# VH-VL binders against q96sm3r113to274: the designs that were tried, part 1

No score or structure here was measured in a lab: all are predicted.

Target 1, 162 residues: q96sm3r113to274
Amino acid sequence: TGCPPLGLESLRVSDSRLEASSSQSFGLGPHRGRLNIQSGLEDGDLYDGAWCAEEQDADPWFQVDAGHPTRFSGVITQGRNSVWRYDWVTSYKVQFSNDSRTWWGSRNHSSGMDAVFPANSDPETPVLNLLPEPQVARFIRLLPQTWLQGGAPCLRAEILAC
Structure headers, positions and changes below count from the first letter of each chain, unless a header shows other numbers; antibody chains are not in Kabat numbers.
F, E and O are the ipSAE of ESMFold2-Fast, ESMFold2 and OpenDDE, as the mean of both directions, binder to target and target to binder. V2 is 0.75 times the mean of E and O plus 0.25 times the DockQ between their complexes.
[cut] stands for letters that were removed.

## First folded at step 5 (VH-VL)

Design b3
Fold by OpenDDE, look of step 8:
Structure b3 (fold): chain C 162 residues (1-162), chain A 121 residues (1-121), chain B 110 residues (1-110)
Amino acid sequence: as target 1 above (162 residues)
Amino acid sequence: QVQLVQSGAEVKKPGSSVKVSCKASGGTFSRYAISWVRQAPGQGLEWMGGIIPIFGTANYAQKFQGRVTITADKSTSTAYMELSSLRSEDTAVYYCARDRGYKYGYYFDYWGQGTTVTVSS
Amino acid sequence: QSVLTQPPSASGTPGQRVTISCSGSSSNIGSNTVNWYQQLPGTAPKLLIYSNNQRPSGVPDRFSGSKSGTSASLAISGLQSEDEADYYCAAWDDSLSGYVFGGGIKLTVL
């Protein structure tokens, strides 16, 4: 078995530790990028079930601050839970940082290149990817590379760490 | 597993109205739109409109505006389609379908078994 | 009559690969995702492909969808007798503010 969840789903990780390059709206902000979070959509409700980057965001990222050096071992991703539309990331990269300024990527052992992780193919099925090598860092970023055609880079996530 | 069960066949006179029901089970009714699609004998599929039960607001195809009313009862997980001023060309199998995403008309992942409505003098 | 255009019929032999086309416009296929439905004789339609190329659970990978410009295509490889059915493409149309279907294509397995 792998490392336990960092706590995005359980809300152990507070909203203040979640950041993103951009958000389509407050209701699609990084605080909504939590695994299995449900759309709270009612008439007048702005909250949806995912973090979604802006369409014009050329380099979208979703960031989790572990608060202290943490050994990251895996990522679980999920698509958008919504009554309005479906969106999901189909592939992403992972980066790490200790100061949120200098970043290094999760690298493929064989090629030495940044690993591209396959993500989701539907909105609800969680997809687990283990990192080729666990990384110790304070910050972890998910960088959507591809997503549903005609859609937006939206995801829910959980981070595995121990 | 999600299931949509529709009401039984209807035989109606021209000028009358028909109301077809669609009961959903095995899922969260309020979170998904329900669309109605009909198919005349030997013809293709035609979208009539849809409703998002949680909001209670419906959209209609322009062709049916003013003649079709789509409603939903969240307490019974049932959607309804009422078509008035029936004419012979309304003879068709009427389907309800669960509509995924973008308000209405993203895609229909589950379908009812269909309700045959026959309009004849 | 139908907003999306499909050939009325197609045929193939078992094991063959067949392709079904769907032609639309900028307001539907050009700007929205395409879905495909299979309708066996005497049954309700079934979702076959959604979001251009996604397969729902239970749909064999021998079914595949693609979209380019204002056109879409459904490919069926390894054609089987049970594939004999009507196939409809569909998409949201922004100009009509409604869901539109192709005319449907009758696929015969010879």
Scores: ipSAE 0.017, ipTM 0.602, lowest interface PAE 6.3, mean pLDDT 91
Fold by ESMFold2, look of step 8:
Order: sequence, then structure tokens, then C-alpha cells
Structure b3 (fold): chain C 162 residues (1-162), chain A 121 residues (1-121), chain B 110 residues (1-110)
Amino acid sequence: as target 1 above (162 residues)
Amino acid sequence: QVQLVQSGAEVKKPGSSVKVSCKASGGTFSRYAISWVRQAPGQGLEWMGGIIPIFGTANYAQKFQGRVTITADKSTSTAYMELSSLRSEDTAVYYCARDRGYKYGYYFDYWGQGTTVTVSS
Amino acid sequence: QSVLTQPPSASGTPGQRVTISCSGSSSNIGSNTVNWYQQLPGTAPKLLIYSNNQRPSGVPDRFSGSKSGTSASLAISGLQSEDEADYYCAAWDDSLSGYVFGGGIKLTVL
């Protein structure tokens, strides 16, 4: 509670610290998964406004390297900004790591199961999810679980961290 | 000023395919969507599908899924619509149009002149 | 069969005001903007109204559009013989994930 944006939207987090399991194209890569990023079809930018995983990716994930141990407290997501197509993730899980090799999940305190966060229902409205318990780690992953039927897992995000 | 110029009329036999071209000028082709609309003789307008050239993704009306292929070539600023397994009911004028897409409310602000496709034996 | 419903025809005399209706559902007109197209005999369609009530450059202000609930209207004031054409309403349909047209209305200027 009270942690500021890590800096995906503001570009404080550089493109090199964003990774994903797959991308539908370079113009839908993890570097486009930044909150409020817009498609560039009117200003000379040839990139779309989201990260989108490949349709056949059975285990999609979007990863942020904070660069050092960081207290993660929340996640904000949006769907895909595009000139013609809409897509969005409707639920996701969150994982953390210190070395990008071993991961642990954000868990529902009362059930002991991995927490599933409700995500988006339209392309633009941001949805905030506070983590049940803040986690100290270097890496955070968003793992789409469900998305618009007939679409693809696409998102833009911001991370709240101290 | 955007202009869309389509390929010429075609006469085809049932069971064959047709590929209609739509060349754009006066704007940035890769940045806008192209939709295809057909009109059978004496009938109304029917949307077939479209493409967003910068992403190469196509969207098809359910009626045409499996028979229509829509593509784009950014280097020549040309969109294509290919309709296979032609039947006499596919006799129509086929239009391409610039589609402003989701962000702008899906209106078609520039239209090609139309391509007449006649399917008969 | 059209997803959007329009009357099949209308007529008027020069100088009259004519109103053309278009009826849809919550998945199309109710949730999305309505566009109107004019098709003069033997020509390609032309955008007449977009975003419910906006006129593109070059369209006279005697053409106006409106939307209420799941219905839309096109009004033509000061009817002229050159307005004789087919008129189509259109909208995106969220349930079909596709663009839908009305059946078209043939406007005759007597």
C-alpha cells in the first residue's frame, strides 16, 4: 500500500528489463507491454499498443526485472490498444524470483492456493490488483490464465513497487 | 487524399478462385486497415473481412471463414482478397475500403471503384 | 437477411425533409457508433455520416444523423434530385465480432 509505480509507463524501466514467453510479432513484444502505451499508426510509430503472446503459447508470461530486490505491492493492467483489433487478458497469476530460474507464486493467504487476479474486460480501462501480501524479489511475472475467447493474451501493465 | 484502385473485372467458373487487388495511394498504407465489402446484383452491402497491414492480421466474417483469404503487401501498398470455391451466388461487385478500425469506430472513409466478379459456366 | 433493419424505400419531393430509420440491438447500435453510407446509382458507396452524427468534409449540412438507444436516424433536409440513392446504416457488432449493414433504403426524389 503506498508504493509508487516502478516505471513501465514512464520508461524508467528500460526495454532490456522486459521479457516474455513469446510474442506474436516484434510490434507486439514485451517492450510494448507498458501501461497507456498507444499504437503509433498516426505518428510514425509502427508498433501496436500491447504485448501479445503467440496463440499457441500454452504457458504465456510477461516478466519485469526490477534490477535489485524490490518490494512488489500491486499490478495494474490494460488490454490492447490498436487501430482495428481488441484483445485482453481476463485473469492472471503472479510469480516472483530472485534469479529468474526459481519462482514462487502470490498466494491466497486463507486457501494456500495461488491467487488468481481478475483482469480486464475492455481494451482501455486499467484494473488495479493489490497483492495479498507484498513480496520482496528482483523479478515479477504476470501469467495470463484466461483471455477474450477467440483472441490472444494481450496486456499492458504497470507494477507498484518500493 | 487517399485513393484506392482495384483490379479489373473477372469472369470465373464455379469451383475456381479469384484474387482481387486494391492499391492504395495518397496515404500511409501500413497504418490503416483495409476492409472488403461485396454487393450482389440488386442486393445490399455485405462485409467480408479486413486486414491491418502493419500487423498482418486478418479478420473474417463468419460466413466467409475458410473460403476467403485477405493479405497485404506493404512494399507495393496493395491489399488482396482471394475467394475460393466460387459459386454462382458469389457473382457480385467487390469493394475495398479504408477502415478506421476499433480506435475510430470502424467507419469506411475511402472506397475503391469496385471489381465485378461474374461466376458462370 | 440484414442484422440492422431499414425500411426498403422512401420518397420525397425537392425541398422536403426526409427521415430514414435504422434499428439494431444492444450488441451493435446500442454499444457502438453508427455510420451512414450513400450509394448513388452505378457508383461505389460513399461515407455520409460517421460516429453517429459527424459529417466528413464535403458532405452538406442538410444531412444529419442521430442515435437513440438501439436505433439511429438519418435526416435529409432540403431534398434535391441528386440525393436519389441507396442509403445504408452500419455499425460494429460485438457479438458477431464483425461489421454489419442495414438492408439499404432506396430514396426516390419525385
Scores: ipSAE 0.006, ipTM 0.568, lowest interface PAE 9.6, mean pLDDT 87

